# Ledger of designs, part 2: VH-VL binders against q8bg41

Target 1, 253 residues: q8bg41
Amino acid sequence: TTTLAFRFRHGVIAAADTRSSCGSYVACPASRKVIPVHQRLLGTTSGTSADCATWYRVLRRELRLRELREGQLPSVAGTAKLLAAMMSCYRGLDLCVATALCGWDHSGPALFYVYSDGTCLQGDIFSVGSGSPYAYGVLDRGYHYDMTIQEAYTLARCAVAHATHRDAYSGGSVDLFHVRESGWEYVSRSDACVLYRELQKARSLEQELEAKACGIYPEPATPQGARECKELFVEQEEVTPEDCAIIMKTETM

## First folded at step 1 (VH-VL)

Design na05 (framework fv_nisevokitug)
Fold by ESMFold2-Fast, scan of step 1:
Structure na05 (fold): chain C 253 residues (1-253), chain A 120 residues (1-120), chain B 108 residues (1-108)
Amino acid sequence: as target 1 above (253 residues)
Amino acid sequence: QVQLVQSGAEVKKPGSSVKVSCKASGGTFSSYAISWVRQAPGQGLEWMGGIIPIFGTANYAQKFQGRVTITADESTSTAYMELSSLRSEDTAVYYCAREGIYDSWAFDIWGQGTLVTVSS
Amino acid sequence: SYELTQPPSVSVAPGQTARITCGANNIGSKSVHWYQQKAGQAPVLVVSDDSDRPSGIPERISGSNSGNTATLTISRVEAGDEADYYCQVWDSSSDHYVFGTGTKVTVL
């Protein structure tokens, strides 16, 4: 898997490969690794399909219920804290889930990383999955907050396509999403091999620099510029022991 | 595998109420939302409401608010839809349907349907 | 309220291509699902999330979604494709599932 997201002047970009895992001789359908949560919120996925289905279903439904009851959706920060607290109920089980929440709320574009141990970090760039070290290499070289929309799309496609050629567990196509004030938009699905070949032909000199930037990293890149959710001014209510019991009662598929 | 099996056809008088059941077999009932969709003779599909068993909460289409009640019994893996103050216009086939696998808002598994006829 | 408009009917000859549209403001930003319903039977999901085919659905059936129009395309139409077809979305603004008006496909 290779997923990535970054925050910039014109919103939040989310992108992912489409490779699915199933039996060795079974053809797998394309996988969607960027999941709409609501009109102005997307989540990326990493981990088993059962783990992702369970957590995102619970999160989406809880957010729908809160909107209906309170007349307003929680902020992206509040949602990230809620997800982190919920995942803490499964701490110590064999679930290994990491996600990036990409949204737009009253404060503008927002991006958070949430990990299965309850970690919650705010940042400008996150990549998750077995291909993430390779994607980070490309992102670190090309990213800046003031990039244009077309520059952002090109960077995201390049990063996922490049990671796909290095990571044995990534492949297929590149799904690209853009979260704006008006909501999320599914920008494109592009064949990763075709995209990589096109980029290589168009920018041979830059391809050399990108290959250098995407050098082999023994361990996954540490999120840069991240800060803990607990340091944020906006608070979300805590998950109760009763909430935890309800969540834990849900069987893993 | 998961299969949804609904209760049998019913004939009701105007002003009465009807309660239709939908039993899920296989899989985990509480992990999935169950919706109710009706179809009047020769007409299209109309969403009535749904329930999220893990939270025990239901959401209803505005047209049916106040007349429909959707419940779930996790111990029997059964969802129920009760419609009150029946009118002849409520004559329809009523379906239960499961929200899809993964994070799809699609209905991937449907019950066989229950015909409710409202006549004097 | 958010509404999905479909043509009431589409007539097509065997071997030809049937195209069923589903129209709504900015539907391209939503995930569209398609159902096939044969007389006296429950609906069957034939396309999920704009273009994904569930197991067992023939490759002749495909979907697309862009701008204000989603389209279900049935290539090399067979008599067995005669049915009513419905598009469907989840409207995040209201937390409601919305079905299209339905299209009757007749194979002449």
Scores: ipSAE 0.005, ipTM 0.429, lowest interface PAE 12.1, mean pLDDT 78

Design na06 (framework fv_nisevokitug)
Fold by ESMFold2-Fast, scan of step 1:
Structure na06 (fold): chain C 253 residues (1-253), chain A 121 residues (1-121), chain B 108 residues (1-108)
Amino acid sequence: as target 1 above (253 residues)
Amino acid sequence: QVQLVQSGAEVKKPGSSVKVSCKASGGTFSSYAISWVRQAPGQGLEWMGGIIPIFGTANYAQKFQGRVTITADESTSTAYMELSSLRSEDTAVYYCARDQYYESGEYFDYWGQGTLVTVSS
Amino acid sequence: SYELTQPPSVSVAPGQTARITCGANNIGSKSVHWYQQKAGQAPVLVVSDDSDRPSGIPERISGSNSGNTATLTISRVEAGDEADYYCQVWDSSSDHYVFGTGTKVTVL
């Protein structure tokens, strides 16, 4: 599993791979790891989507009751604290372990990490799952609060695609979501192997340009686990026209 | 603008299964949940369960857990409801409906035309 | 389990006002929605969130909800208002949608 979310000037981005936990095979049904809670709030999942969806359904009911009593929805911070309290009350059950809440409230874009032990942390970047170390490698290099929407989309896609290639337990496609003041939007579903191939091409070009500046010709990079991504070509993969346009722009720049 | 179109009427024997389809047009599947509601002849409306197609997450009414499976195929914008171990009491019109799950209110704003399922020997 | 009780039938003359009640303990704390179903047709949402009218629904149709009773009011009734009407809530305690028993409105 690789899920990530980050907060920036134009909202909150959430992205995840689609590989389900039915073994090492990639022929398993696609898994949804980003779940809407309400119009301006998304949650990510670390366990099964069904288990986490149960928590989010309970959370939605509680938020609606509080809205009726108080005249408005709780803030993202208030919601994160509520979820943490709920999860800690049911500690020890076989349910969702960790999540990130991605939203927009009166203070603007907000992002929180929630763990079943009652942990509730505010931050700008979170990545969860077995692929998270690899995703952080990409995020740490490219993230800045003032990035454009297109830069944010590209960063999220590349981070998940990179993690998918490195992590045996991540795979399939990359789901991308954007939370704005107007609400959440499902931006795209992109094939992780296609995205990773474009990332390889971009990195090779960057290395060649840097090496020429230093007077050295680099050997083309061969990412560890490249064969795994090629193995996925036997399956039909989803790629949107918008995704192709973004990737194509990156290649021709 | 938004339209839900269901599959045609079915006549089934006791003990068999039935699978009803609901095809959405107008972008329903990307933003909303789809619920299934049945109505026995001359009776009221009864909620069976729903699915959030974009996430593949389904929820079922306690009464139908174990017998109902609700699925969705985003590539064809079609939701399905499969009911197993059919009994005569399952004779009803089955409706799919768009669920405002992501908005406040938790209500059904658009409905399919209904599918009559008759269970008889 | 939480149950919504409606009168089985309401008879009303054209031009008069029909009132359909939906009764349950503390229903005023819940959001009530109303559906109109004509013979042989699918239900149609006519009131959402107690009193909101969807686009295309005439102002003659209104809703209210307080205490133990929600009410759908149809003013200046027309022949086309003849239908079955159902109230509906989300019951958080049972984790499901609950429909009322239904009311047949006959315009004589």
Scores: ipSAE 0.000, ipTM 0.408, lowest interface PAE 13.2, mean pLDDT 78

Design na07 (framework fv_nisevokitug)
Fold by ESMFold2-Fast, scan of step 1:
Structure na07 (fold): chain C 253 residues (1-253), chain A 121 residues (1-121), chain B 108 residues (1-108)
Amino acid sequence: as target 1 above (253 residues)
Amino acid sequence: QVQLVQSGAEVKKPGSSVKVSCKASGGTFSSYAISWVRQAPGQGLEWMGGIIPIFGTANYAQKFQGRVTITADESTSTAYMELSSLRSEDTAVYYCARVEGYWDTSYFDYWGQGTLVTVSS
Amino acid sequence: SYELTQPPSVSVAPGQTARITCGANNIGSKSVHWYQQKAGQAPVLVVSDDSDRPSGIPERISGSNSGNTATLTISRVEAGDEADYYCQVWDSSSDHYVFGTGTKVTVL
């Protein structure tokens, strides 16, 4: 699996390969690893699709209930904190579920990483999955906040395509999404091998932009600018076993 | 306990289509993939395809590509398999089954009771 | 295409051991699962991941997998073990589930 997301001047980009993590059966080339949560929020997936499906179903129900009660959807930050709290109920069970929440709210484009141990980080770039070291290599070399929309699309496609070339557990196609103020857009699905070959052909024709975007694969890098979710909230309440049970009950509704 | 309940037997004419349903209960419908497997009289098991309900993503065996459509309705916890352009060799018992496991180690842990589809002229 | 070959039939007397083979090139590198199907009934999982036995399945039923052959072993066979048995793997080259050709186990 290779999933990535990054925040930039014109929104949030999310991209993923389509191999594996296709429910309880894997190695499906048409697997969806970027999942709409609502009009202005996407989630990426890593781990098993069954685990991911459970988390997103509970999350959607909780967000709908909060929207009905409060008259508006929670912020991206509030949603990330909620997901982290939900996942902390399973801390230590080794679910190995990791996700990036990509959205647009009253403060503009927002990106958060949430892990099954309850970790919640705000950042500008995240990549998850077995291919993530290769994706980070490309992203770290080509990313800057003021990149154009086309530069962002090229960078995302290049990063996933190169990760699929290097990672035995990634492959198929590259799904590309763009979150703007108006909502998310499914930009494209491109065959990863075809895309990789076209990028190689462009470089052999001495096209600087593609060659620069694809970079050289360095040692795996940590997410740039990551901040703990706790630093973003004035008041934090610990999720109790009773709270966890109530959240899980929404599953059966 | 997890239970998959399928629709009743069908008799169809060649060239028509059939849509078989599979209602899940006792487990979390959207947390698992559902596959369809058929068995012609006196023959072995043949995988047709599957779907992950929460993603709406379906995958089909090459033999059935273009003729089979697998869908899911999360609101009713029901998966569907529609097979078009029916031929006499499509006469078979059609099973839905829940997929468990991940990576290329997946298997079918719960099966529906089966739906007999008879195609006759 | 990748194909799992099983013997068409195995005859065994009560109390004896039945062995059902599932053959394919390098099947030992794959996870093999086994299903039991009694006449007029849906298949039932009896072995997962080569040798894991689901809850409720008798200890008399076991599995192994190495090289080019996976084997389902039914010891101390009873009349109730009479059924068709199918092995199953995932074929990464085609992204498909593949079932074996099936083995009819007859007691007596």
Scores: ipSAE 0.000, ipTM 0.408, lowest interface PAE 14.5, mean pLDDT 77

Design na08 (framework fv_nisevokitug)
Fold by ESMFold2-Fast, scan of step 1:
Structure na08 (fold): chain C 253 residues (1-253), chain A 122 residues (1-122), chain B 108 residues (1-108)
Amino acid sequence: as target 1 above (253 residues)
Amino acid sequence: QVQLVQSGAEVKKPGSSVKVSCKASGGTFSSYAISWVRQAPGQGLEWMGGIIPIFGTANYAQKFQGRVTITADESTSTAYMELSSLRSEDTAVYYCARDLGYEYWSGPFDYWGQGTLVTVSS
Amino acid sequence: SYELTQPPSVSVAPGQTARITCGANNIGSKSVHWYQQKAGQAPVLVVSDDSDRPSGIPERISGSNSGNTATLTISRVEAGDEADYYCQVWDSSSDHYVFGTGTKVTVL
C-alpha cells in the first residue's frame, strides 16, 4: 500500500495506489484507499480493506450525528482526535491501521495523521503504507507550499507511481483527489505502470529522484513539522469501551 | 444548502418504462449517496435503491432488481431512476433523497425531493 | 426479511405525550432514523441515529432505542405534530434500507 497527502496553497492533495490482496500475495480487484468522509473531508486508508471500511463507516456516522446535533461539521482536528480515540479503544483487535485525514474547515486546509495506538499529528506531508519510504523520497524532493495545482497533481502522481514501481505490495492505478474550500474532487485514476513510463520521459525529475534513491529512504518516524493533536486542543473526556460500543453499534452483525 | 428538484408527473402505459430525474443544487453532488423511495397511494415508504455518484455504485432492493436502474450524471448534478416493465401497482409517488450513508448505505435521508407522481394505466 | 413493526395509529390530546414504537429483533444494535410526513408533503427527518435531532426540530421530539424496541416520543403535543411517522434502519445482512409500517398520529 502507498497512500500520501500534502497541504499546499490551493488545498490538500490525497493520492493512493489501488492494489489489494484476496489472500497471501494474491492480487484482488482495484481497491479504493482514499475514502470520502463528507463534503470537505477525505481519509486515506492502510491495513486490511475490511478493517479500513469499518472504521470509516463508524467515523462517517459519528460525524453525521454531530453535524445534525451541532448544526455544523466538526473541525478536521476534532475529527482526527475522535478517530484516534476510536482506534485506540479497539486496539485489542490487533489492527495496525494508519490514516491521513485531508480536509478544509473554518481554519482552511488541514492535514492530520492518525495511527491505531492513538497517535494524532498535524503536518504538511504524510505518506503511509509499505511504499511510503519511496513516496517520501519523491515528496521531499519536489514539495513546496506555493506549487501550482498542476505541479501538485504531477508530484502526487509521480510519488505514488515511483512507490508502486519499487514496492512489491503496491500497484495497479493511482487515485488522485483534491480538497478545496468548495469540497473534494476526484481528479483521476491513472495506470501506475503507464504513468511511471511517462514520468521516465521527464528525465530531470527522474534522474534527481534516482540520485536521492541511492541514499537512505526515510525512517518510519514523525514527518518534518508534525505536531501532536493534543497540543492543538485538549479533550477532558476519553472515548471509553462503552462509548466505542455505542459508536460501533450500527456495525454489529 | 442542498435542494433536490425532481422531474414532473408522468402517465405511462403498462409495459412501458419511466425515467425520473433528481437534480441537486447547492453543496457537492458527489459527496453523498442518492436513494430512491416510493409510496403508493395511502401506503407506506418503500426503498428501491440508491447510487453513490462518484463511484457509480448502485444498490437495489431485491423486489426491484432486474427492472430498476439508478444512474447519476455528475456534470449536471442529476440522479436518475428508471423503472421498466411498468404495472398498475407501480402507480406511486417516487422520491429521491440525500443519503448520508455514503458508500456504506446506512445514514439518514436528510433532504428529500418534492416527489414525482407516476401513474400507470391504460 | 427484516421487518419494522409500528402501531397503525396513536391518538393523543394536546399537551400530552405521544409514544410511537418501532419493533424488531435486536433493533437496539442498529441506528434508527425517524421521519414525519404531513399530507401531500415529502417526509422530513425528525430524529437520526436513535436520539439526535436535526436543526430546527423541536426539543419536544426525542428518540430512544434499546433491545427489541425503538421509541419516538413527542412531549407536549401540538396540533402541528399530526402526521404519519416512519422509522427506518439499514439492514446490513441484506444490504437494504427498511422502513417501518408507519404510524398515524392524530391530535384530538
Scores: ipSAE 0.000, ipTM 0.427, lowest interface PAE 12.2, mean pLDDT 78

Design na09 (framework fv_nisevokitug)
Fold by ESMFold2-Fast, scan of step 1:
Order: sequence, then C-alpha cells, then structure tokens
Structure na09 (fold): chain C 253 residues (1-253), chain A 122 residues (1-122), chain B 108 residues (1-108)
Amino acid sequence: as target 1 above (253 residues)
Amino acid sequence: QVQLVQSGAEVKKPGSSVKVSCKASGGTFSSYAISWVRQAPGQGLEWMGGIIPIFGTANYAQKFQGRVTITADESTSTAYMELSSLRSEDTAVYYCAREPYYDTSGHAFDIWGQGTLVTVSS
Amino acid sequence: SYELTQPPSVSVAPGQTARITCGANNIGSKSVHWYQQKAGQAPVLVVSDDSDRPSGIPERISGSNSGNTATLTISRVEAGDEADYYCQVWDSSSDHYVFGTGTKVTVL
C-alpha cells in the first residue's frame, strides 16, 4: 500500500495505489484507498479494509449528528480528534489502522494524520503504507507550498508511481484526489506503468543526448506481457523532482 | 445543474433480462452515489440498490440479491441496472437517483431520473 | 426489518394545514427525508435531514422528527400540493434504504 497527502496553496492532494490481493488464478480487483467522508473531507486507508470501512462509517454518522446539533460541520481538526478518540477507545480490540484526513474548513486546507493509538498530528505532508519511504523520497525533494495545481498533480503521481515501482506490496494504478474550498474532486486514475513509462522516456532522451557525445546507447529490455511496472523495468534508479519536471514540460501545452 | 437521463421504455418476456441506463449530465458524476428505485403500477417506492461510481462498490436490497446487478462507467458518466429472470411482477417504472455525497448511507436523493417503464408480458 | 408506516390518505381543504406522519421505533435517532410525487412524474425531494428544505421548496413545507414519529407539515395547502408523499430513512443495521408506505394527499 502507498497512500500520500499534502497541503498546498490550492488545497489538499490525496493519492494512492490500487493494489489488492486475491487468489492465484483470479485477477485482483482494484482497491480504493481514498474514501470520501463528506463534500470537503477525504480519508486515506492503510490498515485492514474491514477496519477502515467500519471507522469511516461510524465517523460519517457522528459528523452528521454533530452538524444537525451545532448547525455546522466540525472542523477538520475536530474531526481528526474525534476519529483518534474513537479509535483509542477500541485499542483493546487490537485494531490496527492509520489514516490521513484531508479537508477544507473555515481555516482553509487542513491535513491530519491519525493512528489507532490515539495519535493525531497536523502537518503538510503525510505518506502511509509499505511504500511510504519511497514516496517520501520524492515528496520531500519536490514539495513546496506555493506549487501550482499542475505541479501538485505531477508530484503526487510521480511519488506514488515511484513507490509502486520499488514496493512489492504497491501497484496497479494511481488514484488522485484534490480537495478545494468547493469540495473534493476525483482528478484521475492513471496506470502506474504508463506514468513510469513517461518518466523513462524523458530520462532516456537525456541519456541519448549524453551518449551521442561518445556513440554509445544502452539497450532497454522490456517484457512483452502485461505486468506491473516493477516487472517491466530493470533499472532501479531513484525518481527525482527533475524527472517529474520533465513530465510536466511534455504535459503543459 | 445536474440531470439524470434514463434509457427508454422496454417490453420484455418472462425469463429474460433488462438493462436500464442512467446518464449524468451537467455535474460531477464521480462525487455522487447512484441508487435505483422501482415503483410497480399503483404501488409505492422500493429501493433496489445503489453504487458509488468512483469505487464501483454496489449494495443490493435483500429481495433483489442474485437477480440485480448495478454497475457504473465513469468515462461516460453512466450507471446501469440489470435485472435478470424477469417475472410479470417486475413490471414497474425504474428510477435512478443521486445522493449529493459519495456514499449510499443516510443521505437524501436530491435528483431523480425521469423513470424507465419496463413491462414484462408474454 | 425496519418499516416506516404512513397513513394511506389525508384530505385537506385549500388554506388548511396537512400533516403526514411517518412512524417507526426510535425514528427520531435517524435522518428522515421526504419526497413528493405527482401523477406520472418522478419523485421530488421536499425535505432532507428531518427539517432542511432544498432550494426552491416553499417555507410552508416543513419537517420534524422526534421519538417514534416524523412529521411532514404543509401549511396553507394549495391545489398544487395534491400528490403522494413518501418518507425515507437509511437503516444502518441492514445497510438498506427504507421508504414509507406512502400517503396520498387530496386537496378538496
């Protein structure tokens, strides 16, 4: 699993891979790891699917009751504290969940990390799941608060695609969401291998320009079958913000 | 402004299946859940099931489990309801309706399709 | 199996008040929605979340929900209010939407 979220000038971005597991001879359906809670709030999932679904169902109900009682939805901070308190009450049941809450309230874009032990942290960047160290590598180098919407989308896609290439338990597609003042938007579902191919092509062009100085060009070996990105490319080099910038140059027309 | 536009009326024989479509226009399809509700002639409203198009997750009323399949295609902003093993008792107007939030849990149906009459007769 | 019970019919004169009840055990703990359906037409949402009126719905239509009874109130009834009215809730224990039995409002 690789999920990530970050807060920036134009809102909050949430993104996740779609990898799931099933039997040996059955195609695994794509999993959804970003769950809308209400019009201006998204939650990510990284624990067991049953546990996460249960918590979001209970949370949604409680938020609605509070809206009816108080005349307005709780703030994102209030919601994160509520979720943390609810999960903490169930600690004895050995439930293991971690989530990021991505929203917009009266104070603007807000992002919180919540863990089942009652931990509740405010921040600008969070990544959760087995792929998170790889996603953080891309995010920490490319993130800045004043990035454009297009820059944010590219950064999120690159971070998840990189994590899916490196993490055996992440893969499939990249789901991208954007929370604005007007509410959340499902921006896209992009095949992680297609995203990685775009990066590879941009990188290969620079390598070709360098190799023409000495007349040498390396041969790529691409498998013919339909496979995950980590099965298609043998080169294990790290994705950089400059690599993501190359994709942005080709997409910005 | 959002509208839900359904496919046209159909006449089917007992034992066949019918697939009704519901196309969303003018708004964000992926931010909503779509439910299917039927109404037999002179009878009340009966919920059949719903789907969250963004996730493809469907939930069905017990009475229709095994006979109904609800799907969605985000690329065309269209939801579908397929009902198999048709009987004369399935003669009804079938409606699609949206919830303004993502899930089918507890929210009102704020926009409805015009309805599709399905007649099952031999 | 949660069931919402409505009176089958309500008759009112123009200018009077119509009250349509929706009864169920502890319905006050649930959010009740109300739909108006005129002959040959699709239902229209007239009250959401117990008492909220959608844009375009006149103030003379209101809702309440407490204990075992939710109520739709139509004040200063007009001929155009003649329709079938349905209440609706989400039953979280069965993960199903439940509609009321329906009430036919006749304006005499």
Scores: ipSAE 0.005, ipTM 0.429, lowest interface PAE 12.1, mean pLDDT 78

Design nb01 (framework fv_nisevokitug)
Fold by ESMFold2-Fast, scan of step 1:
Structure nb01 (fold): chain C 253 residues (1-253), chain A 119 residues (1-119), chain B 108 residues (1-108)
Amino acid sequence: as target 1 above (253 residues)
Amino acid sequence: QVQLVQSGAEVKKPGSSVKVSCKASGGTFSDYAISWVRQAPGQGLEWMGGIIPIYGTANYAQKFQGRVTITADESTSTAYMELSSLRSEDTAVYYCARSGYTYLDFDYWGQGTLVTVSS
Amino acid sequence: SYELTQPPSVSVAPGQTARITCGANNIGSYSVHWYQQKAGQAPVLVVSYDSDRPSGIPERISGSNSGNTATLTISRVEAGDEADYYCQVWDSSTDHWVFGTGTKVTVL
């Protein structure tokens, strides 16, 4: 699993791979690791053997009840504290050990990391899952708060794609979400293998441009790709927020 | 409507065991955890442990580890608390309470079961 | 282990305000729940998550939590408010629910 989120001038980005584990007798469907909680809040899941969808279904219900009682939704910080308490209360079940909450509230874009021991941290960048060290490598080099929206989308896609190439437990496609003041948007689903090859192509071009400026030419490199990446090559698919919400509701019922 | 209905009062001898039941109705039994809390005469509330029925896993307070067993039967929407090696200081009212994943508070309580341990 | 200390008793006249404290180191970082227990009855949740009031609980009952003290406040006290009150937190370091020592509220 590789999930990531970061806060920037124009909101919060969340992205994740779609690989899931299956028993030997069934096919593995694509996994959804970024779960809409309400109009201005998304949560990421650990995506390991634990299924965090149950926690988010229950969290969604509680937030709705609180909105009815108090006339407004809890802040992202308040929601993160509640989720941390839920997870820490039932430690040892291996349901979901870590998550990121991505939202927009009265204070603007907000991002929190929640861990099963009750830890709740506010930050600008978080990545979770077996692929997270590889995603952090890309994020740390490319991130800055004043990124354009397109730069943010590209950074998120590249970070997840890079992680899927390096991590045997990540793969499939990259789901990309953007939380704005107006709410969350499901931006795209992109094949990780295609994104990784575009990344390799861009790196090769940059290296050639730098070498040409300095009078040095590197030897052509054979693309190093995971076997599964070469076998996948799937077209990109875009889903509307309404379609995504319906699917998520059906899956958690 | 949510109700937790517990089994009736018990009188037990020292060294024996007692098993108290808690039947849930009106809500989805498996959506919530069931906790057990006891209260000795004139004393405060003491958490003993809880179970999440859908996962079949129970968690126990250190004081009761090794003496208490909490189980659940989803088919009958019933949770059980069995306390062994009874002593006179185990005389108390035993409550079951719903402690949900979301609510993490005890929003609904059973009526209580008085367990008296006497020789 | 983490301990929640409450005053053993609080006496209040009808129409006045009763304040019940629940003290512990850094309790403001925990979510505090409050239960009311009338004689011979099971406890009833009256405040959850520091200040959230369940359906059916009058607005006269409120909660707050900061620093080392959580407080349950009962305004315009009525005879029916006479009960034992318990605070509660989840102690993540031991995976235990912890109840306070309890406070008997007497309405004179």
Scores: ipSAE 0.006, ipTM 0.437, lowest interface PAE 11.8, mean pLDDT 77

Design nb03 (framework fv_nisevokitug)
Fold by ESMFold2-Fast, scan of step 1:
Structure nb03 (fold): chain C 253 residues (1-253), chain A 120 residues (1-120), chain B 108 residues (1-108)
Amino acid sequence: as target 1 above (253 residues)
Amino acid sequence: QVQLVQSGAEVKKPGSSVKVSCKASGGTFSDYAISWVRQAPGQGLEWMGGIIPIYGTANYAQKFQGRVTITADESTSTAYMELSSLRSEDTAVYYCARGLYDEYPYFDYWGQGTLVTVSS
Amino acid sequence: SYELTQPPSVSVAPGQTARITCGANNIGSYSVHWYQQKAGQAPVLVVSYDSDRPSGIPERISGSNSGNTATLTISRVEAGDEADYYCQVWDSSTDHWVFGTGTKVTVL
């Protein structure tokens, strides 16, 4: 798994790979790891999608009750604290869930990290999952608060694509979401192998420009990642529609 | 064996709307991203927009914003493209195709096309 | 305003090699896909990701992409290769699919 989110001048970006675990009877070929909570709030998933879906269902219900009492939805900060408190109350059940809440409220774009032990942190960048160390490598180099919308989209896609090629447990496509004042938008689903190949071409061109200045030309790259990605897609094809139905049934319980 | 089957040809008056269907078979419908591409007589291919059914969201080319609506019904494995405020320039063959953004597959399967003629 | 420019037509004799170019600034950093469209038919994918051939597409059809030009090469041309050919890229800067202007290949 690789999920990430970051806050910037024009909102909050959330992105995730789509790879599911094979050999599990609750896994689908393509996984949704960014889940809408309400019009101006998204949550990322970590652990199992079934556990996260249950927490988001309970959270959504509690937010509606509070809206009825107070005449407005809680702030993103208030929602993050509520989620942390809920998860902490059930800590004895050994639920291991980490999530990022990406939203827009009266104070503007807001991003929080919530962990099942009750941890609740506000920040500008969070990445979660087995691929997160690799995603952070890309994010740390490219992130700045004042980046343009297209720079933000490119950074998010590159970070997830890079992580999928380093992490054996990430792969498939990159889902990209953007939370604005008007609400969340699903921006795109992009093949991670395609993104990585484009990234390799861009780096090769930059190397060619540098080498040309020195009178040296770099050798063409051999793209092993393309074959690896094809192997991952073949493995995902082995998962049946019945397996996806099991996950959907669990999430609606 | 993926197959996309589109609805039949239509003749419409200027100012009216047309809704074209695309029924998918072979594999789970939710695994697909469906795009709509049109081709005016003697002209090239033009992407109009697409939908990823599992997210329920559609993305449109700027040229068609406000006039095109793309929807999907997972229970019938059918995608729809509705184009309003029709003009004679909208006379074209409309195709549905698998593929959206950079995701796999990239328009590897196409519907047979639906001719929409806008005339009085 | 990213545009993929193709020559409007290419004429080639049977058995010879046809080359169809797709030009754009820094197209070598994009992944280019190619479609073949015969009269009255839907397009068919013939090359994906610059150079990959889908199952069923003959070895005679190949692709390359570098710098400002992507090229579809059809060697040992046959009458059945007569068609319109379109290049295509995903432009991540605008989040749109972009098709080339199209090239009509005529086999003389």
Scores: ipSAE 0.006, ipTM 0.458, lowest interface PAE 10.5, mean pLDDT 77

